# Ledger of designs, part 313: VHH binders against p49116

Target 1, 238 residues: p49116
Amino acid sequence: EGPLLSDTHVTFKLTMPSPMPEYLNVHYICESASRLLFLSMHWARSIPAFQALGQDCNTSLVRACWNELFTLGLAQCAQVMSLSTILAAIVNHLQNSIQEDKLSGDRIKQVMEHIWKLQEFCNSMAKLDIDGYEYAYLKAIVLFSPDHPGLTSTSQIEKFQEKAQMELQDYVQKTYSEDTYRLARILVRLPALRLMSSNITEELFFTGLIGNVSIDSIIPYILKMETAEYNGQITGAS
Key: E = the ipSAE of ESMFold2; O = the ipSAE of OpenDDE; V2 = 0.75 times the mean of E and O plus 0.25 times the DockQ between their complexes.

## First folded at step 25 (VHH)

Design ra27 (framework vhh_ozoralizumab_d1; at its last look DockQ between E and O 0.02; V2 from the best seeds 0.00; counts 0 for: pae E 11.7 > 2, placed apart)
Fold by OpenDDE, look of step 25:
Structure ra27 (fold): chain B 238 residues (1-238), chain A 119 residues (1-119)
Amino acid sequence: as target 1 above (238 residues)
Amino acid sequence: EVQLVESGGGLVQPGGSLRLSCAASGFRFEDYGMYWVRQAPGKGLEWVSYISWDSKYTLYPDSVKGRFTISRDNAKNTLYLQMNSLRPEDTAVYYCATHHTGSSPEDSRGQGTLVTVSS
């Protein structure tokens, strides 16, 4: 069997709306988030092992882990996205909602904590200086998680996850041979992803989707999207 | 301020075709994904199509897939919806939409254009 990931899966280029406005509005945030979401989903779709699981199974996987994939994407694309600025803008918008008494104190706390967790996670990843290969493998490990409820073909999913882990290990040993504990340091970041609420992420980044459609409900359609020039978009050749 | 103006609606017989247009202004149209949504009498909003900023991605629900085609001309700040093989159940007010502003949980949309499919 060939490798789980190829060099083509390492490329993860997000194109942002340009130029960045002086004032980041909800439209800009939502568009940016949508692009990242689509990029993440289509990245998953480009993995042969993912396709081999079948439409129902791979859809279920993405439904289960989209928030984690998205968050890894945020971390990976933090500079390009100016994530800190986006998060600040989100907070500002939230303040407006607070002033209008649209949110309870408890909800405000939850949302703010979530923003903090996102920021901390992304900062932690930046400090580790995670490269494109490592991100690709981490995303694969997250994608092929067999421990989500309701999944079929869990044995196969587990095999794919193990393969991702092994390839990551090999890569890290080869590339960072002097850093004996790098793999461990990277992997211990993954649990933080599951501390994050998908609902809150959706509220922060995807508020106002078409007809109030949930990310969960739209995922099957995203995975079925026809891509005219997918490769060009991923490589930044658009 | 985001402004969206829909046009092209009308009365058409079952099996007929219509082409809707949406003129966009007040934002950088070329940077944003766009949507068509519709609202039938007594029903909620239903999304019927999405197109990415660069037209590389399009999305359709099963209800309109194969019949509707979304497209855009960024140079003209215009969004289109080609509707073929129209059915009575397609009768609705159709809206052009983009991501909502902070003031509403719903997408920003225009006045809409009425499409009536009837024999």
Scores: ipSAE 0.394, ipTM 0.748, lowest interface PAE 1.7, mean pLDDT 89
Fold by ESMFold2, look of step 25:
Structure ra27 (fold): chain B 238 residues (1-238), chain A 119 residues (1-119)
Amino acid sequence: as target 1 above (238 residues)
Amino acid sequence: EVQLVESGGGLVQPGGSLRLSCAASGFRFEDYGMYWVRQAPGKGLEWVSYISWDSKYTLYPDSVKGRFTISRDNAKNTLYLQMNSLRPEDTAVYYCATHHTGSSPEDSRGQGTLVTVSS
């Protein structure tokens, strides 16, 4: 009935752990990534259309798309995170781990290819100068994807996705009225997100999570958190 | 026995260029990704470039992106680093490295070649 997103859903401010260590380590990388994950989940939960789908549907949607939301968040926050520095530290760690522990050559190839794809995605988004409103709508389009297997209420999810697409179109046409092809250039970036492996994202950014618990298994707990607890996780103050 | 031998280092003025080479032997070079790493005096190792086994993927940290280019010739078992627009902070010993450890961990990295960038 009303707009899918409001100006409150455009705000997406990431605060990094402080102080930044001279040499990045797994703790700094995992804390930085955790803050972004919680910020992304808090963002999704705040959308009235998302709230209206019910808890089981919400959990299923986020399980299906959390890696795409996280990747969009990495692109949006790449400068404040110094993402290139984090990726360089991860590559350096992988090289040292090979020298100390004999890792599979096939796994290392997969991880390095994923890092390259991630860096290229973030570079392409930076070249387009995607603004905060555009990121918010892109995240909504990704969140309300009806084509993931196992979803309920797919007709309603599709209607929300169409609404996000329409609002993005209206925003781009109003704000970038002299750039006829901007919407098309933005939307062609989305398929690359489906190529990102959630398994490898967990390895790169979430090695510090206790045990081998996947992000998929903790999503219901993240979605149920109180707002004050989210703020503690986003800032690392808890 | 795995062997990596770097060459092409030297003294160069700021803004200059150098091309480093790494000759590999004792393993199937074409099956492994390759790295360049560097160590400035009194500092730890810093990764400066990566190339996949088939050259399809290359990766650089921001400190060298746009200035350095990694390449390889699998027929000659040779890795290269083209370094342009060199700065004094690029002064370091440069090593090539691989995922293959051979018979010991030290075999996964060469002895290094010194690059000095000074006026």
Scores: ipSAE 0.006, ipTM 0.316, lowest interface PAE 11.7, mean pLDDT 81
ESMFold2 (binder alone), look of step 25: mean pLDDT 80; pTM 0.810

Design ra28 (framework vhh_ozoralizumab_d1; at its last look DockQ between E and O 0.58; V2 from the best seeds 0.62)
Fold by OpenDDE, look of step 25:
Structure ra28 (fold): chain B 238 residues (1-238), chain A 119 residues (1-119)
Amino acid sequence: as target 1 above (238 residues)
Amino acid sequence: EVQLVESGGGLVQPGGSLRLSCAASGFRFEDYGMYWVRQAPGKGLEWVSYISWDSKYTLYPDSVKGRFTISRDNAKNTLYLQMNSLRPEDTAVYYCATHWTGSSPFDSRGQGTLVTVSS
């Protein structure tokens, strides 16, 4: 079989609303997050191995790892997103909630710690100067994780993960031949993703979902998103 | 200030069609995904459609998929919802929204437009 990823899977371009407003409101944050989420999931959809697992398995995988994929996306797109500014804005909004006595002290602590973890992770990735290929393979390794409960086709998932790991190894050896420990340094960052709460991430970036709507519940629909074509209408770009 | 004004609602028989419009102002409409949501009497808000900022992607729940079509004209700052094969259970006030929720303090929705599907 051919490689798990191709050069087409390396491209990961996030388009932000432009211009950035002087004051970052929840609307801006949510839109930015939504674009990243959709980009991440559609990236997954573009992988032939992912498609080969079938719709049910695909959905289960994404449900299990969307937070990790999203977080890797945050790290990868941190500069174009001005992530530090976004996170600062989130903190400011949180302060408003605190003043309104809407959150318990424990919850505030949890949320603030989560923000700290996100910042630290993204900073750590930036310090490593992770390139587009490495991010693609890391996302693939995270996506094809067989250790989530309730998954089907775990043997196949594991094979895909191994393939991703091997390709990453080959890439790193080829591209960074003088740095024999780079692969290890990169992979050791992955455990930090598992320490992050998907619920808190959802609260920070996707606040105010309607009714019982959650990222988990929306994932099947996002994976089935259709391309829209319209006749006679002007669809302007940002 | 973000303003959304829905229109196009009315009384229609089962199987009929309506086209809703939403005029947006007070923000860069072309930069944001837009949503249609609805609220039936005695029920909570339900999302019924999403369209990305660039109209590349649309999203529908199973309840309306195949019957409803969301579209937008960024040049006109207008969002549309074509509703076909309407059912009594589609009776609701329909809102356009700039986020998954129309009730968030930082999310906006309009006054809504009433759609009544009845024989």
Scores: ipSAE 0.596, ipTM 0.821, lowest interface PAE 1.0, mean pLDDT 89
Fold by ESMFold2, look of step 25:
Structure ra28 (fold): chain B 238 residues (1-238), chain A 119 residues (1-119)
Amino acid sequence: as target 1 above (238 residues)
Amino acid sequence: EVQLVESGGGLVQPGGSLRLSCAASGFRFEDYGMYWVRQAPGKGLEWVSYISWDSKYTLYPDSVKGRFTISRDNAKNTLYLQMNSLRPEDTAVYYCATHWTGSSPFDSRGQGTLVTVSS
């Protein structure tokens, strides 16, 4: 009966490889995206309500929503990731792929449209100046979506989503009391996440992760990943 | 030029242990997640473990979880794999790698070290 999220679920600190290379490459993009993916999965599995649903339900939920969580993470971390620079590098790489293989014209169009939609989403979230609390609740609303096919415990998932929506509403009303429609403006942006293609996200950001396997296939292993306490001393600079 | 040099392989009896090392140079090792992958005779590459740049996250497939431990020392640019309770099916060439496409002839992975588990 307590709050769905605590303050520990609001912190979402992404550390990027440093320094950014002069010429971005697949290794840098995959590392940057992998950091965000693992941070997002660590966030999701730390939520007591998520843990209460059990392993099979957790795997099904994350398989259904990982791309939406990742996309929210991109929007939240767009500045620290220099996302616009990464997307520009991807576009340049894609243009070189056209030079090598001209049989993928429709695919290239789909990918370019996806990049534009992603940039538009991130810009709209930045324009609203979405804060860390709002992102945490938005991610929870996306995570606890009861309408994905094949889910069990859908009534409990729906209860958790409603709780996330109410906590977001309470936060927005207290923090942005002069903006009556802020919650509605924020929530109207969420449906676009369902239209983002996980296949294209994998092509854009996860080429090179574990030899370019699908994210869907490794989610059970990511959810079982072992977590160390801290390791700032090991790297020297992070 | 990226260089990864594996060592520590050899012949070992079932149930035995080995510790593999990977010396890295030519890139900022501390910035990248690292893998151990293996290739058994006549088979493709199989990932064996992953460790994040800061050691915060480690991943294992079910085939080795609980028996193998990946670690890294960023101050020494060295990646390790402690292999315990070795089985004949662990026989393979083991490679240290960073993110790779699997299809590029110049993927960032080492030359490998042979591990043979047999009586």
Scores: ipSAE 0.672, ipTM 0.844, lowest interface PAE 1.2, mean pLDDT 85
ESMFold2 (binder alone), look of step 25: mean pLDDT 80; pTM 0.807

Design ra29 (framework vhh_ozoralizumab_d1; at its last look DockQ between E and O 0.57; V2 from the best seeds 0.65)
Fold by ESMFold2, look of step 25:
Structure ra29 (fold): chain B 238 residues (1-238), chain A 119 residues (1-119)
Amino acid sequence: as target 1 above (238 residues)
Amino acid sequence: EVQLVESGGGLVQPGGSLRLSCAASGFRFEDYGMYWVRQAPGKGLEWVSYISWDSKYTLYPDSVKGRFTISRDNAKNTLYLQMNSLRPEDTAVYYCATHWTGSSPLDSRGQGTLVTVSS
């Protein structure tokens, strides 16, 4: 019955392609986004509570929340990713698509509104100066969301979410003792994540990933991905 | 301009092995994830494997997992696919690819390399 997260779950280091190309392109954007997605999935898989839910439950849970995790990752890594530069390049591409009449005006409006919502979410998180511990618990809260349709084991998922909420509360009270309302201000940011469209996120960031397939369809394979950290075995033999 | 050249294909009996290579140029290979995709005669493209830029993550569909191993040598700008326990269903032209800008990776590929698994 230890803590839900350990210090290893707080470290969330994203390494970007270097150098950033003079003219951003789909290759760079997709690579940058892919790195964040795989880092986020690696993070989720490493949580003992997540491992305890079993493979089918894991797949269902991640299918339900991957976009929220990804969006929290964008906010956390916005500076390292130069997210504002990436979004500006996407906006410029969309403006060229209007001029060339390659995409409907209604769709472009939807995508631009989504970009605005994403920028506002990231700005609000930066304004609150959310730290790495707080991000880790927020990710756990969205990961262990029992209210998504089609989930099994919702009672256990709810217990894990409550534990994440309790540990966040304890951390904020200890670390930000002079700011009585910090927890409330942080938690009221979460509903905005449910308004982010996974379809638009795929169009913005993942058009070139793995044969242009939906993220939902590859979740089982991502959850089984091999990592260098898992391939080593240390066993004695004679 | 991205340039990818595949090699190492051939005729092999079921249960046999082949090792494919892909020479890459025209981009910073060491910074980008890479794919193997295949196209069986008369069929569409199927992804076969993925490896991250630093080799930390590899993905396989169930059809090849445990039989195929993707690897890369960033110093040589080369991608590899070790194919073991080959089956007739693996017969296809194999292409390497990176993230693509359109609906198909074939615009940036070379000729591919043909793998035929037949007794």
Scores: ipSAE 0.651, ipTM 0.838, lowest interface PAE 1.3, mean pLDDT 85
Fold by OpenDDE, look of step 25:
Structure ra29 (fold): chain B 238 residues (1-238), chain A 119 residues (1-119)
Amino acid sequence: as target 1 above (238 residues)
Amino acid sequence: EVQLVESGGGLVQPGGSLRLSCAASGFRFEDYGMYWVRQAPGKGLEWVSYISWDSKYTLYPDSVKGRFTISRDNAKNTLYLQMNSLRPEDTAVYYCATHWTGSSPLDSRGQGTLVTVSS
């Protein structure tokens, strides 16, 4: 059996709306987040192993890990996105909403803590200088997590996860041979992703959803989206 | 200021077709995904279509998939919705929007255009 990932899966290019406005509004934030979300999901779609699991299993996996994938994407694209600026804008918008919607102090605290966790995670990844290959494998490890409730084909999922881990290990040993503990340092960051609330992430980045529409509910549609480009990359002049 | 102006609505018989248009201004239209949403009498807002900024991606709910087609002309700052095989349940005010919300204080939807499907 061939490798889980190929060089085509390493490329993860996010195109941002350009130019960045002086004032980042909800429109800009939502668009940026949507592009990242679609890019992440379409990246998953491009993996043969992912396709081999079938639509139902695929959907279940993405539903379970979309927040983690999204967060890894945020970290990977933090510079291109000017994530710190986006998060600051979100905080500002949140303050306005708090006044209007009478959010509880506890809720405010939760949201602010979540933003802090996001920033810390992204900063930690930046400090590690995670490269494109490492991000690809980390996303694969997160995607093929067999420990989510309700999953089918858990043995196969586990196999894919192990394969991702092995390939990452091989890559790190080959590329960073002098850094004996790099793999461990990278993998130890993954638990932080599980501390992230998908609900809060959705609230922060996807406030433009209508009614009962949620990321969870829209995931099946995103995975079935008609795409003009086979690789699912969001590319173009901006 | 973001402005969206919908047009093309009207009365049509079941099985008929309409083409809606949305003229956009006040923002960089070419940089943003666009949406069509609709609101039937006495019902909430429902999204009916999405198209990415570069038209590489389109999205439809099952209720309209195969019947509706979203498209855009970035050069003209115009969004389109081709509606075929219209049904009475498609009767609604249709809005274009820059995101999937009709209730946000930052709602950018237009005034809407009424589509009535009736015999």
Scores: ipSAE 0.710, ipTM 0.861, lowest interface PAE 0.7, mean pLDDT 90
ESMFold2 (binder alone), look of step 25: mean pLDDT 80; pTM 0.814

Design ra3 (framework vhh_ozoralizumab_d1; at its last look DockQ between E and O 0.53; V2 from the best seeds 0.00; counts 0 for: pae E 2.7 > 2)
Fold by ESMFold2, look of step 25:
Structure ra3 (fold): chain B 238 residues (1-238), chain A 119 residues (1-119)
Amino acid sequence: as target 1 above (238 residues)
Amino acid sequence: EVQLVESGGGLVQPGGSLRLSCAASGFRFEDYGMYWVRQAPGKGLEWVSYISWDSKYTLYPDSVKGRFTISRDNAKNTLYLQMNSLRPEDTAVYYCATWHTGSSPEDSRGQGTLVTVSS
């Protein structure tokens, strides 16, 4: 009972390192991506429906969908992150590497295709002018996806997803009352998120992780992270 | 040029405590998350703790959670690791690190600080 999301779940403020380096480097990219990942995980942890699923289900669910949540975050924060500049620099580097090599590798092709899909997704979301409420509900629909492999409690997850869809529908009908097809246009964009490779996302945005650890392996620890919001104390250095 | 200098290691009895420090220079320390990692004799690198740029988020593996506390002082460009209830298996060279492409201390190029826990 009650709404799935509250106003606190609409706020999604990403703060970037300042100033942006003249030439982008792995430290800036990885710090920026890490901030988005932690913001996304903090957001998911704060949802009462997510908390109700229990820790084992939470871990399985986030392992299944973190890349989709991250990609929605990239689209929502693309301007603040200067994402188009980051991706263009990566594309230019890859294109130069192809010119220096007579044969292109299968990995380079996979990475280029991923970048193009990511750019197209972000562009389509910008063209639709998706607002913060719509992003919050889209992230909830992605988070509560019952069809990922290895999940338990799929009936309850499906109920939460349907509730997110219903609340999105109500919001769109009230806010965009003269645009009958807006909901359908928004929802048709979501399947593209399943085409995003978590391994390539790690290569693009998380190459600085120590010990060659994957995001999947640290999810349980991220879900247990200490924050001021979770314990009601300030954890920052004085 | 990034420089990271660890200190505070030493010999301590099981159950004892040590506080490690890492002096950072050559980059805007206040803008980047920081790690502690360790390498026990004959073993690979193990991450020990992470703290975000603003100290809002801290992470620990189960092996040290509740015993180790990471902190930072951005005004002094210094990272800390408070290690309590030390065990013989905590014996290692400890390194601080920021983001990098490598998976080993060689990529961080720090000297490390040796912690030995022995009766």
Scores: ipSAE 0.437, ipTM 0.756, lowest interface PAE 2.7, mean pLDDT 83
Fold by OpenDDE, look of step 25:
Structure ra3 (fold): chain B 238 residues (1-238), chain A 119 residues (1-119)
Amino acid sequence: as target 1 above (238 residues)
Amino acid sequence: EVQLVESGGGLVQPGGSLRLSCAASGFRFEDYGMYWVRQAPGKGLEWVSYISWDSKYTLYPDSVKGRFTISRDNAKNTLYLQMNSLRPEDTAVYYCATWHTGSSPEDSRGQGTLVTVSS
């Protein structure tokens, strides 16, 4: 059997709305987050092993790990996204909401702590100078996690995860041969992802979802997104 | 200020077709994914279509899949919804929408256009 990931899976290019507004608003934040979410999920579905699990199983996997994938994406795209600026804008929005909606002190604390955790994680990844291959394999390891409740084909998922881990190990040994402990340093970052609340992430980045749609509920649809045919679309150049 | 103005609604018989339009202003339309949502009498809002900023991806719920087609013209800041094979259950006010905030509901959708499917 061939490798789990190919070079095509290493590319992870996020296109941001341009230009960035002087004052980031909720629309900009939500759009940016949506693009990252879609990119992450479409990345997942581009993996042959992911498709081999079947629609029900792969949907369940994404439902279980979307927040972790999203967070890894944030870290990977932090510079392109100007993540620090986005997070600052979110905080500002939160402050306005606090004033208007009388959020509880406990809730404020939870949200602020979550923002802090996100920043710390992204900063830690930046300090490690994680490259595109390493991110791809880390995302694969996170995606093919067999320890989520309710999953089917857990043995196969585990095999895929092991394959991802082995490929990562090989890559790191080959690319960073002088850094004997790099693999370990990278992998020990993964537990931090499990500390992230999906609910809070959703609230921070996706509050503007129409019709009170949850990320969990929309995931099956995102995975089934159709590519539009341009021939019938009025796509004028702006 | 974000403005969305829907048009194209009307009375149509079952099996008929309508094309809705939404004129957008007050934001960089070309940078944002857009939605169509609808609200039937006595019911909540239901999303019926999504199109990405670059028109690369579209999304439909099962209720309208195969019948509705969303498209956009970024040069004209206009969103479209082609509705074919209309059914009585499609009767609703249809809104053009984008991301919204709880504090600014007006930024999420327009005034809507009424679609009535009846014999």
Scores: ipSAE 0.274, ipTM 0.675, lowest interface PAE 2.0, mean pLDDT 88
ESMFold2 (binder alone), look of step 25: mean pLDDT 80; pTM 0.806

Design ra30 (framework vhh_ozoralizumab_d1; at its last look DockQ between E and O 0.39; V2 from the best seeds 0.00; counts 0 for: unsure alone 63.0 < 65)
Fold by OpenDDE, look of step 25:
Structure ra30 (fold): chain B 238 residues (1-238), chain A 121 residues (1-121)
Amino acid sequence: as target 1 above (238 residues)
Amino acid sequence: EVQLVESGGGLVQPGGSLRLSCAASGFRFEDYGMYWVRQAPGKGLEWVSYISWDSKYTLYPDSVKGRFTISRDNAKNTLYLQMNSLRPEDTAVYYCATHWSTPTYGSEDSRGQGTLVTVSS
């Protein structure tokens, strides 16, 4: 068996709407998030092991982990996205739109906490100075998680996850030989992804996506998109 | 402020065709994916089509795939929906929309007033 990931899977370039507006409106935020989501899903699709699982299984995997993949993508693309500015803008919009009829105090708290968790996670990843290879392997580990309910081929998924972990280990040992505990330090960040609500993420970044369609329902369509055309569109490679 | 103005709706017989248009303003239209959505009487919103900012990518639900075609002219800030082989179940108000509708933290309009399409014998 060849490696799970190749150098082609390390590339993860997000193209933002240009130019960045002075005032980050909801439209800009949602478009940016959508592009990241599509990029993340198409990244997954480009992995041979992912394809080998079959359409039903790989769709189920993405449905289960899209929020985690998206969040890793946020962390990875935080600079190009100006994520801190985006999150600040969201907070400002939230504050400006707080109406007793629209949002309860509890809901506001939940949303704000989620935003703080996102920011904290991304900051933590930045502090670790995670590189492109490490992000690729982390995304693979998250993608090939066998512990989601309702999955088929869990044994195979587990094997892929283990392979991702081993490759990450080898990479870290090779690249960061002086840092004996780097692997552990990186992997211990993954549980934070599971603490984040997919519902709140969807509400913040994807409300109204394709006419208020849920991410869950649109995932099969995104996975069927033409990669070449998409890459040209999102990464500017065409 | 984002403004979307739909037009082209009307009464058509089953099997007929219509072409909807949406004039967009108040944002950089060429940077954003766009959608058509529809709402039939007594039903919720249903997405009808998506097109990427550069028209290289389109999505359709099974309900309209093969019959509807979304397109755009970025130079004219206009979104189109060609509807062929129309069916009575296609009767709805059709809206042009952006990637978002009404997030909980936002109050911006993401769709226009809509245009009514009635398919009836």
Scores: ipSAE 0.764, ipTM 0.885, lowest interface PAE 0.7, mean pLDDT 90
Fold by ESMFold2, look of step 25:
Structure ra30 (fold): chain B 238 residues (1-238), chain A 121 residues (1-121)
Amino acid sequence: as target 1 above (238 residues)
Amino acid sequence: EVQLVESGGGLVQPGGSLRLSCAASGFRFEDYGMYWVRQAPGKGLEWVSYISWDSKYTLYPDSVKGRFTISRDNAKNTLYLQMNSLRPEDTAVYYCATHWSTPTYGSEDSRGQGTLVTVSS
């Protein structure tokens, strides 16, 4: 019992490599994206309800929804990441690749359409001024989606999603009491997340993963990852 | 220009230990996550560890979990891999790497020349 999320799940602080390089490169983009991915996975696995579902169910859930969680994270952290600058650099690069004939027309079209969908999603979330509590519960609703194929424990997953929806409703009603349609406007943004391609997200933000390791294939290892409270370097005396 | 130089490989008996090093230059090492990968003869690349820029997160596949430990010294721009309880199947060339390569950029590998580890009696 108790609320689905605690205050630790509302805080979502992303730090970026500094300074942003004059010429954006894949290393900066991939590092920025990796930091968001690990922050998102750390967030998900720290939820007691998620822990209660067991390892196989956890892996299946995250494989099904990691791109939606990542996309919500992009929207939430768009200013900290300078996402508009990153996307503009990618678009400029694609235009140069067309002129140099380095990429297939089909790949370029798919990537451009995905970038426009992502920009539209992030702009719509910014226009609604979605706050940190709302993002946390939206991520929980996306994480505990019982309708993905092949899931076990579907009844318990559905109960957790309903709890997230109820707690979001209570929060919005109390915090935005004079905006009677805010919850509805927020929830209608969620279907757009299902239209985001995880393959293209990997190509935009995780290009060059070592050994051709996809995000889907490393999810079990990310969920097992070791964490430490100390930032840093080996502390050896000279 | 990014440069990665691996060292510390050699011939060891099963059950032995080795410590690999990777000297990095040409980028702000302390801002980027780092990987160890390996390639056994006739096999493809297999990742064996990851460490985040601030060492907060480390990842290992099941094949090496509990035996290998990744670490970094950001003041010395050096990445390490402590390999314990080595097995013959750990025989490979070991590389350190970053997110350097992309299909839309130059063909230079994001890894060094590697260091050979041979586990044999």
Scores: ipSAE 0.560, ipTM 0.785, lowest interface PAE 1.7, mean pLDDT 83
ESMFold2 (binder alone), look of step 25: mean pLDDT 78; pTM 0.795

